# VH-VL binders against Rho GTPase-activating protein 19 (ARHGAP19), part 1

No score or structure here was measured in a lab: all are predicted.

Target 1, 207 residues: Rho GTPase-activating protein 19 (ARHGAP19), of Gallus gallus (Chicken) (q5f3g0r98to304)
Amino acid sequence: MSLKRKEKGVVFGSPLTEEGIAQVSQLIEYLHKNLRAEGLFRVPGNSIRQQILKDALNSGTDIDLDSGEFHSNDVATLLKMFLGELPEPLLTHKHFHAHLKIADLTLFDEKGNKTSTPDKERQIEALQLLFLILPAPNRSLLKLLLDLLYQTAKKQDKNKMSAHNLALMFAPHILWPRNVTANDLQENITKLNNGVTFMIKHSQKLF
Structure headers, positions and changes below count from the first letter of each chain, unless a header shows other numbers; antibody chains aren't numbered by Kabat.
F, E and O stand for the ipSAE by ESMFold2-Fast, ESMFold2 and OpenDDE, each averaged over both directions (binder to target, target to binder). V2 = 0.75 x the mean of E and O + 0.25 x the DockQ between their complexes.
Where letters were taken out, [cut] stands.
The coordinates of atoms that the task and the answers printed are left out; those that the model quotes come from them. Centres of patches stay.

## First folded at step 5 (VH-VL; framework fv_zagotenemab)

Design s1 (from z1 with heavy chain Q99K)
Fold by ESMFold2-Fast, scan of step 5:
Structure s1 (fold): chain C 207 residues (1-207), chain A 118 residues (1-118), chain B 112 residues (1-112)
Amino acid sequence: as target 1 above (207 residues)
Amino acid sequence: EVQLVQSGAEVKKPGESLKISCKGSGYSFTSYWIEWVRQMPGKGLEWMGEIYPGDSDTKYEKNFKGQVTISADKSISTAYLQWSSLKASDTAMYYCARKEWDYYFDYWGQGTLVTVSS
Amino acid sequence: EIVLTQSPGTLSLSPGERATLSCRSSQSLVYSEGDTYLHWYQQKPGQAPRLLIYDASSRATGIPDRFSGSGSGTDFTLTISRLEPEDFAVYYCQQYDSYPLTFGGGTKVEIK
């Protein structure tokens, strides 16, 4: 009989939605204006300011990130926190083993034997295909994220953050299966970190 | 389709100011560094400097710092190379190019010939 | 700054012959990750340079199989397995290990 009750959105810790992506895109837009910050994504922010931002995003409240109340490190940490709190990694549990197989794509020698040299062209083609079959919200956010990390790495002379440094920080949040430890992954940690490094470096070719 | 289009040839006298342009199209202009390369008549390629149009961050080769100014207007996807006072030694072909993540210059402008003589 | 020395300055060859161009760096162009920070460009008379090989050995889009790059550390080679008439041009190596970015002096491949 009554008007449908308006509910507050829950962005952090919930399955990925287009509405949630719109909220988190505010963080990404802000970070694009602050790519020069030394140690961006590495240096932690202030927990109190991060909680204020988190609460605002969860309530759907627009907040002025350029007000001077927040530092780039607060926003960067909150973006990592959002990705880490997704119930499933951004790249999905379903595709984890595909990323390991892509990491193993290498060139063949004149005798047809497999070498240790990466086949970068096949790796790009495989990632393009894999990203096409991601759910639309995951693909949209991944494109925004990889572009941000690519732009951050391009400013490494200022911010001291290489594509590899960014991969070390983001791989556990976007690629590693939930509920596994570094010990569980063993030799695969290097493959996964190198995979994310490759995605960042070649992000302009992947979508 | 990625394209860099440079302004036309210039003939100037020593002491005059000059601003040449490089307009990008077919890609996100603010997402790539724009490089400036000089080639004096009959000589090789010299890197002069670069600009990131997204925030106007610049780097210069030391011999060009203070001699030229590199700038960009992201609203019209255009980068600029400017002299306050030209010298005869500035006579050269000037190229702009787009720098990819691995620092290779994947697309080049057609070049702007600058001739400085009395 | 890193100095790139190209040799020879001029190669006089006939169509069908193999061209081997050298580029030597004043310091190693290898990072700890194994990436090699050297590229090759081709410039024909009256034209802008064109990317040929990137990261020492990767052919750019549209570049024929007769072009190949090799080398590591300080010694790099561009090979054209069988010269075609359109390959007579000046070739430049370029490093991106450190700023300022630098080019070699060029090797002119001219018809004999």
Scores: ipSAE 0.000, ipTM 0.479, lowest interface PAE 13.2, mean pLDDT 85

Design s10 (from z1 with heavy chain E100Y)
Fold by ESMFold2-Fast, scan of step 5:
Structure s10 (fold): chain C 207 residues (1-207), chain A 118 residues (1-118), chain B 112 residues (1-112)
Amino acid sequence: as target 1 above (207 residues)
Amino acid sequence: EVQLVQSGAEVKKPGESLKISCKGSGYSFTSYWIEWVRQMPGKGLEWMGEIYPGDSDTKYEKNFKGQVTISADKSISTAYLQWSSLKASDTAMYYCARQYWDYYFDYWGQGTLVTVSS
Amino acid sequence: EIVLTQSPGTLSLSPGERATLSCRSSQSLVYSEGDTYLHWYQQKPGQAPRLLIYDASSRATGIPDRFSGSGSGTDFTLTISRLEPEDFAVYYCQQYDSYPLTFGGGTKVEIK
């Protein structure tokens, strides 16, 4: 057989790889140094600067993010774009209904009747197990992402971004159904946002 | 194993300075707020303030602001509580604790007893 | 600041009995994200406090199922369904609905 030249793939819009994770980890490392930015992940960046960053990551070109050429909002928006452009959501399609069921885990009263009070310890245990069965690249990137969002929420006095605000920004980019119906829209969106809020708040226990 | 280990008991005179420590291990020290809680002899728990070691951001309860300084050295995973001039009314057990996301304290140090008397 | 009032100050009971401890907040502690930031700690003589219950009703890891928390808004309860000898201690509630973080005055559960 003939020797084939090794070519690097496009990072954005391609299946998740270790090389792709290495590239987006640069964005995550930069954002850890900018956690106090007000409206981080909510306030949009500049589309031209975002495209320059995207093109550089796709080509594997090293960029000095600390050069002052880019704003934290540019980098934050690009991270969301990367996650949303994956062919399959980071949390995977097959686990969509599992996340809805975990959101419905509640305590039972002394008579054995189901209550409306969340069973947070069971939710943590269920998420720990669910994350263990994720593909290794997905689990690795999810851990990095949830740690970043947890640290961002811890600085909410400065950045004005609560765990819930961050969940509103990220849930649609990390978990979506394969098919959408009108009946699923409103109730499931609320459950997923609350689920991602829970993941961010408890991220340090989930891995 | 997550642990917070505090410095040993101190016996001081009024007017002396003091710095006590709280060393974290078994977790990412820069990722959690460290809390300081005072318990005067025979009394309940009083929140004094907190620090985020990742950037040394601090919050103080108003009655302790200016009376104590909270600091941290992330290179050795250690938080500090410091007095420039101790008073007899500072006699207490001082605890450090790790804050988890919902502002509860999931791990506590063993405490540092500070006795201030002439 | 939010004031937490615990009652009774002292509860004298025998092993095997049920203990019910109250914590009342000067303001509602219902958070918009659905979490109630009220937590319970146990302190045994000569020891640091230990987390028992967080978010009003969630039992912390390693805490026996005889401990349970309930309540919402301004009225919260810690229940010990059947006292064991090791349960005789002081119990504190704590809130964060807003800064500063505050603790209740404590309830001492002592052997009758």
Scores: ipSAE 0.059, ipTM 0.666, lowest interface PAE 5.9, mean pLDDT 86

Design s11 (from z1 with heavy chain E100G)
Fold by ESMFold2-Fast, scan of step 5:
Structure s11 (fold): chain C 207 residues (1-207), chain A 118 residues (1-118), chain B 112 residues (1-112)
Amino acid sequence: as target 1 above (207 residues)
Amino acid sequence: EVQLVQSGAEVKKPGESLKISCKGSGYSFTSYWIEWVRQMPGKGLEWMGEIYPGDSDTKYEKNFKGQVTISADKSISTAYLQWSSLKASDTAMYYCARQGWDYYFDYWGQGTLVTVSS
Amino acid sequence: EIVLTQSPGTLSLSPGERATLSCRSSQSLVYSEGDTYLHWYQQKPGQAPRLLIYDASSRATGIPDRFSGSGSGTDFTLTISRLEPEDFAVYYCQQYDSYPLTFGGGTKVEIK
């Protein structure tokens, strides 16, 4: 029998794993119970409490998020931090241009002429296909994330966060280009925000 | 298979209390809003209100707010519609439904007929 | 509240004919975001309603292709291209632009 190395990873800043998703799912489950918090995902949390949560998740320690020690803003900020610290965006670098093209489907008809008529069914079909070819961990976490954001947007009368507001908070943390200039990013920021808004609104059709 | 099963028909007198149920199965009950819809005899559909079982957040149509209470018990995947004091005007078919992706009602219970007469 | 007006109240038609049902909204239902905030339901006697069309034009799972929805802004149409015996029912539109969620008064499609 050879001695086998027992892998001990960290959750934040590491490639996405099923173990990491299980840890982060605790944050998502907690947030489903706190959807009414005003400014959820917009209002920052406390950096010290966030670091305590981050350290616990990295160590695999069970956390009682319902203890009253943590604010919903702490958990929400930590979820964004986790997504933004992935080595590759959740939606992947290779699909960046595809998402830009999908966002443009509302602006062009089948002959390439500009139209204001929404091409919603084509956007849904294209996103369904992109999500099917995502790595399984990415697809699993994306489904959990979009469902959370959809449910958050449905309570916007309480939390004041529309699907568009949530897209502004999350787009830069789940989709970014490889090796582009700041000017290129600025030109595409509106398209990315619109694309993520569409994903949130139609999330339950996409999986 | 997604299914919503409602409690049986009720015959009540004015002033009595009543609680009817809607049990979900075949899906994550805490992840979908449950809708309540009234249909008076020979009339159309009226939205009464909704509940998200995950946190028990509720919304009511203004004319039903204070007239009924919507609640849910996520441990048994059941939503409830309750009256403290029934009136003859509460006589109707009551449907529960699951809210789908764009506020559409994709699965419906079979309905609970409530008759209030003296 | 948004009021949905369905017309006509009753359509008397024979099997094989085309049915065209109208739903008019008191306010514009937003379209440019890829959303059109209107759904259609079918209710047969003694049964719960059934989702037919969501977001004005998308057919729900299991719904035959003879059912189609169209329209934008304030004017929406449900079309049944060739009526089958099972299609004689009451049809309701529903909006979700704003709370409270509201239904139209219904159009009864009956056998002539």
Scores: ipSAE 0.000, ipTM 0.485, lowest interface PAE 14.9, mean pLDDT 83

Design s12 (from z1 with heavy chain E100S)
Fold by ESMFold2-Fast, scan of step 5:
Structure s12 (fold): chain C 207 residues (1-207), chain A 118 residues (1-118), chain B 112 residues (1-112)
Amino acid sequence: as target 1 above (207 residues)
Amino acid sequence: EVQLVQSGAEVKKPGESLKISCKGSGYSFTSYWIEWVRQMPGKGLEWMGEIYPGDSDTKYEKNFKGQVTISADKSISTAYLQWSSLKASDTAMYYCARQSWDYYFDYWGQGTLVTVSS
Amino acid sequence: EIVLTQSPGTLSLSPGERATLSCRSSQSLVYSEGDTYLHWYQQKPGQAPRLLIYDASSRATGIPDRFSGSGSGTDFTLTISRLEPEDFAVYYCQQYDSYPLTFGGGTKVEIK
């Protein structure tokens, strides 16, 4: 029952670093080779295999993900776990409300009436600027993550995961506010999911 | 499961009023536009208009503006299409649909057949 | 308003054959960033339409890989590589580039 100081090189549960990103990039690289897996990111993996993999990443041990010992669902779940265990969300607390506003940007007609047509050009420009002001580690990992999700959505005929399905899985793991009530989160869940869907669909234009 | 359920078939005479409904379930009703589409017997699809139930913003195709009223009651997750005075030319199948944030109509109601005859 | 012209009006084909359906827009449906604002829907007799293809080329959830969409600007194609009995239906293209939203007149794919 002795307390131990957290190791400086620990990946999970620690603030995001370039070293941590290098470790987690191995999971992303593996997943790019397994985009066809049905229910990827939705179907949970095996908790024992996930713990083995997590321990290996935390210790800096070389991981042979192609050994056949791990399922794509194990690696996918671990990536979500990594993102959700960050002390601050990947997209940051302070940008939470900006993402809600960007998701709601629509064109106005000549009479000044709100339309249902999203102002895609404005949304893309706003996201490009918002991502530029992210810390460099966050921006780097976000680029890798969104490219992975974009490529996954392009294989939806095989994996059954649309950009929207992936947004449902990832939005709560990459964006949450610091001081918001449960009711505020409930009312904004759909907007966040729609915003993340837009990021996935247009990821090639955002960086 | 996302579902849109429309009210049953209607048989009316010219000059009568009518209000048909489209009830959404399985999603946040106030967060998606509801579309109304007309299909006259043996003909194609015609977009009539849309409503955002969260703030009741509406858009109409010009030929339907003033001919129909689109409304919604967010307390019961229901959108409505209403005529003050029906014409024989209003005889058609009427569909409601949900517009996704990807701007396609991802879920459709089963349709309401409206027949207007003397 | 943007007018979508579908051709042919009717395709009479046998199961196993390839179907190619055209949709031509009176105006370009691409945004400055290359987004294409065109969707395809399938409607069987007595049923509501269902989404097949969105944004010109993306298959909707549950749609078999024999369905594909292509094209850009003003000329769009829906291809069914190998017709199955359940594919005999009316197909509609739809634009969402500008209001009012519009549909094409439809192409009926019928069994020979």
Scores: ipSAE 0.000, ipTM 0.412, lowest interface PAE 18.7, mean pLDDT 83

Design s13 (from z1 with heavy chain E100P)
Fold by ESMFold2-Fast, scan of step 5:
Structure s13 (fold): chain C 207 residues (1-207), chain A 118 residues (1-118), chain B 112 residues (1-112)
Amino acid sequence: as target 1 above (207 residues)
Amino acid sequence: EVQLVQSGAEVKKPGESLKISCKGSGYSFTSYWIEWVRQMPGKGLEWMGEIYPGDSDTKYEKNFKGQVTISADKSISTAYLQWSSLKASDTAMYYCARQPWDYYFDYWGQGTLVTVSS
Amino acid sequence: EIVLTQSPGTLSLSPGERATLSCRSSQSLVYSEGDTYLHWYQQKPGQAPRLLIYDASSRATGIPDRFSGSGSGTDFTLTISRLEPEDFAVYYCQQYDSYPLTFGGGTKVEIK
């Protein structure tokens, strides 16, 4: 027996849907107009204003992000919260180990021995294939997110946020394992941050 | 004005340690990669490695890993290239360069000439 | 590792002439969307290199329009349509497709 939920809660904390993506896309559109904000995605917003925005998105209430009531940091923090509150990460639990393996793809030398040099061409090809098999809602939102982060990193002279800084902010909100040991977590966090940095940098090639 | 200024020429003997510097100014130092490139006398350019000063993430060309150490001090906007024990084969001009988001080396330092002899 | 082969090693030309420099990659540098991580640098005697062309064909800030880049896949060309005295220098191609980053051996453009 399925419980009927009120419109409050339809977006945040619920499984990803096309309707939810349409709501959160409004945040992404606003952020594209505010890429110069220093510390964007790093500097926290105001919790009260973030809750007002969250409630409005959950209820479908029309709210003007350009009204002057909200700061870009409020909207940026809310986007991170949305991704982190998904029941399953945007990149899915199923593909967690695939992302670690892709991050470790390296060139082979002329004798066929594995080297320490990243194989960027194979990393891009692998990510392209992996993204094609994502559920359609996940792929749609991921494309929007990576484009936003790519454009943000392009303005790093103004906002001080490099692709790596953005990866540090977003990686734990878009990809996490089901079962973790403390030691494995430390090594995996570095690989995940580097992997997401790569996705941001090469986002124009991945879709 | 974006500028990368490198330390002056060095004359060293084999076995000595050395640390040369590359100071960035006119931009957010922690937001761009710093590249190190070697040019042996009369030879071409060789990429050695890079550092992202914001978190000290480094990449090395395999043949330079373990031979040199790349580091950065973001409080003074300076990147470093260091040898524990110099060899005569380290005699070269060393350049630092900035890599912006678009993956090319847009600004270069003037170079540091390192001579190892005797 | 990707090997870049530049030819010729030396071009002896006079001011006003066209220079055509080649760079051949051991692997394709073109991604599915056409983005190409091949760049050209100029180095004058006693000076640091400077960026001329990035992504095979985009001219860097402040670079005169007599410099142009072309090519795709494995074969790339730098063209200087009308050599000026200040253009006599060594030119290097570079790939950023994969680590390690590599440069070609250089082409020296010298006065005849």
Scores: ipSAE 0.000, ipTM 0.442, lowest interface PAE 14.5, mean pLDDT 83

Design s14 (from z1 with heavy chain E100L)
Fold by ESMFold2-Fast, scan of step 5:
Structure s14 (fold): chain C 207 residues (1-207), chain A 118 residues (1-118), chain B 112 residues (1-112)
Amino acid sequence: as target 1 above (207 residues)
Amino acid sequence: EVQLVQSGAEVKKPGESLKISCKGSGYSFTSYWIEWVRQMPGKGLEWMGEIYPGDSDTKYEKNFKGQVTISADKSISTAYLQWSSLKASDTAMYYCARQLWDYYFDYWGQGTLVTVSS
Amino acid sequence: EIVLTQSPGTLSLSPGERATLSCRSSQSLVYSEGDTYLHWYQQKPGQAPRLLIYDASSRATGIPDRFSGSGSGTDFTLTISRLEPEDFAVYYCQQYDSYPLTFGGGTKVEIK
């Protein structure tokens, strides 16, 4: 039988640690070499290969992702799974409502009326401040993730994954409220997707 | 009107360096991957690697990594395949090809014959 | 690495006959709805390869309707319904399920 101390050593489903980030960084490095894959992060991989890789990462076993044994969809799905299985979202519960407010920041017209035009400068400044107050492990992994998604979106002519498409795939895996209601999630889903889209597009300015 | 034009045949001695070219025309060169394929005399097709000219991102088949260098100059719509030190086993026809969105090779260059002998 | 095995190695036929070429994959090449990561190329002596069939069954631009592709999972077939003199060539299958990209060993269709 497994001891309780050994159960706390697993990477998936555990609080974010430096060791966990090192393991997940291997997936991110591999994905940077496979950005052209059509539907990357949208098309699911093979569940058996994903489980083998997940087990290897949990045990700290070395695995050669470049061996040709794994499809990019396996690795991409596993990265989403890792983020979604964190006990607290990567962006934290605490900042959920701040992200909704930032997504709604717009310019005022010559008459002083609120417009529908985004205030991109204020959005960038607000995100920079939020990211500075994230725990160091969260900020480090977020920087790696957003750079990966930015590079993926740059190759959208090949992979068909725009920043918005990637936001649809990742938003529910990096940001969710502590207390969820169906009506609150439905109302806010567009704002979250737009917020994550903005983070991807402007990732180079946020850190 | 889409064309890939490769450099002419080469005859080299072992140990010599070589750089062959593949020039694209009639399309947006930076928007498509360029593939390199080797065919040894009397043998089949072997994928060597590829480059995305827009950002010079490359990928190699393991047996060719370190043996050849793939590069591109987007200002003249030309991709390159280079050896620092040729071996007799490098004797082959080398093709470049354009990869379309669904990852098939829709247009091919005419090939560059490389002969390496003493 | 996905291995593609083509058979037969050589197919000797006369003009007007039907040619059936096989390509067997070491792994399944079907991932998303309708997508099959298998293509067929034709290479005539002294010439560069030419795309014939993509995604197992779709004819490339300019390819005559006598060429057809079929197959599922790991077993794929290229059929030439009535061989013309210009069809005598080597035919290669190729996969793009995973890296490295790989080709089959080829099937030579030659005049009997």
Scores: ipSAE 0.000, ipTM 0.416, lowest interface PAE 18.2, mean pLDDT 83

Design s15 (from z1 with heavy chain D102E)
Fold by ESMFold2-Fast, scan of step 5:
Structure s15 (fold): chain C 207 residues (1-207), chain A 118 residues (1-118), chain B 112 residues (1-112)
Amino acid sequence: as target 1 above (207 residues)
Amino acid sequence: EVQLVQSGAEVKKPGESLKISCKGSGYSFTSYWIEWVRQMPGKGLEWMGEIYPGDSDTKYEKNFKGQVTISADKSISTAYLQWSSLKASDTAMYYCARQEWEYYFDYWGQGTLVTVSS
Amino acid sequence: EIVLTQSPGTLSLSPGERATLSCRSSQSLVYSEGDTYLHWYQQKPGQAPRLLIYDASSRATGIPDRFSGSGSGTDFTLTISRLEPEDFAVYYCQQYDSYPLTFGGGTKVEIK
């Protein structure tokens, strides 16, 4: 019997696959060990080190992230780059307007008038249903990502990154419309950021 | 189902050591803070402190810092509250609870009654 | 530290009546994403507390709609629209605006 190393396809810029998720999971595992890093996901890494790591992941070459040659900021930036380079956003184009509507769900008062208070129970239920209809690879990676961001926000007294700060960093990399216009994006930026903030805060309930 | 199960009632003398437990099940134990709350007989609820089992990070209310030690063993999904030397004033019901995002305590243990008397 | 004052200390009512419980904070609780950092718990004799309302107005899973929370800033209210026999208990408010986390002194709702 013979054993042969299985060659991996290009990871970055390709449609999401189980192999791609396995590679990116290495970055997520590393980041879980570095949750206390101040400005994690906000402070940019070194572009040269990021390119070296990106090339290694694309070629299927394993790199020891704990070697001391890479900083948490390099790995964090590369994770955002991976998500932003997907041909379709992690949350999909199809669900863009659904996320905007969910972000706008508010309570009604005892007189039946709409309030400004978020209807968190309905938002959670809607997101649970929306995530159930995501393709399995997208749902799997989203669960890993939201758990990482939730854990990061839980250490905000050390890293200075709230759930809202993390949403500002990640929303543009996981959700965008198919036909991008500057007007559409600007009008909806606040809703997208609030929606992703909500996903991070309630991530443990969404799956 | 999510459940927190605490150790049984304790009767101790002043000066003795004690360690009580809170075992979580039905969820990712390392992903939620575990809270400790004291309720003295006939009195209200007092927050004592918390622990994040994922990295054993702790926070204490200032009056309990140095009086008790909070710890966790993530391999058996159990949090602990420990006294090196009990006082009669430690007589109380002790609750553990799970902290959800927004800092509300969504699941509570059944409580451990600690009685310290001569 | 933030001090929460609950009033009245004891509220004596009959089944079917409306209960209104107050919780006042020593300082304004901070809003984040439209939320207010105040929760309500119910405790029956011999039992652990149970979450009723989180973020001032959101009803916890399994809590009947007769329970509602309202308020902002320093003044908060828990309302039970029609008391059922099982609602006679002690109610506590809790803040999480800042550490240390603190509870109010409790309001006992008892049968008249």
Scores: ipSAE 0.006, ipTM 0.565, lowest interface PAE 10.8, mean pLDDT 85

Design s16 (from z1 with heavy chain D102G)
Fold by ESMFold2-Fast, scan of step 5:
Structure s16 (fold): chain C 207 residues (1-207), chain A 118 residues (1-118), chain B 112 residues (1-112)
Amino acid sequence: as target 1 above (207 residues)
Amino acid sequence: EVQLVQSGAEVKKPGESLKISCKGSGYSFTSYWIEWVRQMPGKGLEWMGEIYPGDSDTKYEKNFKGQVTISADKSISTAYLQWSSLKASDTAMYYCARQEWGYYFDYWGQGTLVTVSS
Amino acid sequence: EIVLTQSPGTLSLSPGERATLSCRSSQSLVYSEGDTYLHWYQQKPGQAPRLLIYDASSRATGIPDRFSGSGSGTDFTLTISRLEPEDFAVYYCQQYDSYPLTFGGGTKVEIK
């Protein structure tokens, strides 16, 4: 009705709260029951059904996702929409360059000499530290998201979605810089996607 | 704290049915795949199949599909491996293991020895 | 099906010596994302296997630094830099690149 009226329990486009996470967790719980859906997170849902779900979550209305009124693609698209509409990305602006550095870790040092230190263990440790300093709501939702994406990737023989495919879908919705040129973004896209792929594959070790 | 505990040793005759168990504790049982691995006496490890307890999704190695049934009861955090009719060639140690989200088997059960003889 | 061939079948060494164990894959185990799903397990007599090395080169929690993994593509190596008495065991490589999951035939490291 009125743009001047305040709505309790507004979820989309608002900063993360524990109440908002509880509402969005209903979408994640539903998706865990529907991981076999072909093209999950890639195939778009129905815009009208998505708007109905979005309005219900924003108004705090209880939703029965198991009623058969909604397709898994509707719920999957709405989850991506929620993450992309956050005022600040889930992983935060300030950690953007740290994530790019972590994605570049190798067994070679800056002089091109081989090291004895495994790069994967360094990547895991660095991500553990970054996630520990995330605000509590961000960390909680990130764990739920990565849990979901890992399980989706495990069923790729049915849903056709690998960890890399999921990273392509989600990376732009969970991590973006505040000020960057088109050239800088292009150079970093592959690193960003690889970094999120790594997070999905190793999600259990990161929390 | 993470632990997989398997049922005790079994001695059976050919043609008998058998169901062995693997109980998980100390973690979210529904969030990890449970693997079944066979080791025949004096031989190496053979992957048989896996189950995701959260939705009972299963995968089998071709030679075990139809020979065994893998199932799980998430209410008691237990996975099962079952034979409708045992053969002498089923004599082996059977291990269950948890698949870590990095696709490796990080925790293993102690094993269930199955002996099938006349 | 990916076949993993381990060599030698048996390696007879004394404590303090270096052990080098080979695992060769019938096809490349390199994903486009750069991960290599080749893992190593140790099995002592009468015990269940335990994870040693994952993703070709990463040591599992609690595994001593004398154990290291290396290799890529089709050729992988497990190295034990200085054998301790408790290291005499059978070692298995495993791939998770594709289904069905497969193990190598094992290398038995025995005391000379």
Scores: ipSAE 0.006, ipTM 0.511, lowest interface PAE 11.2, mean pLDDT 83

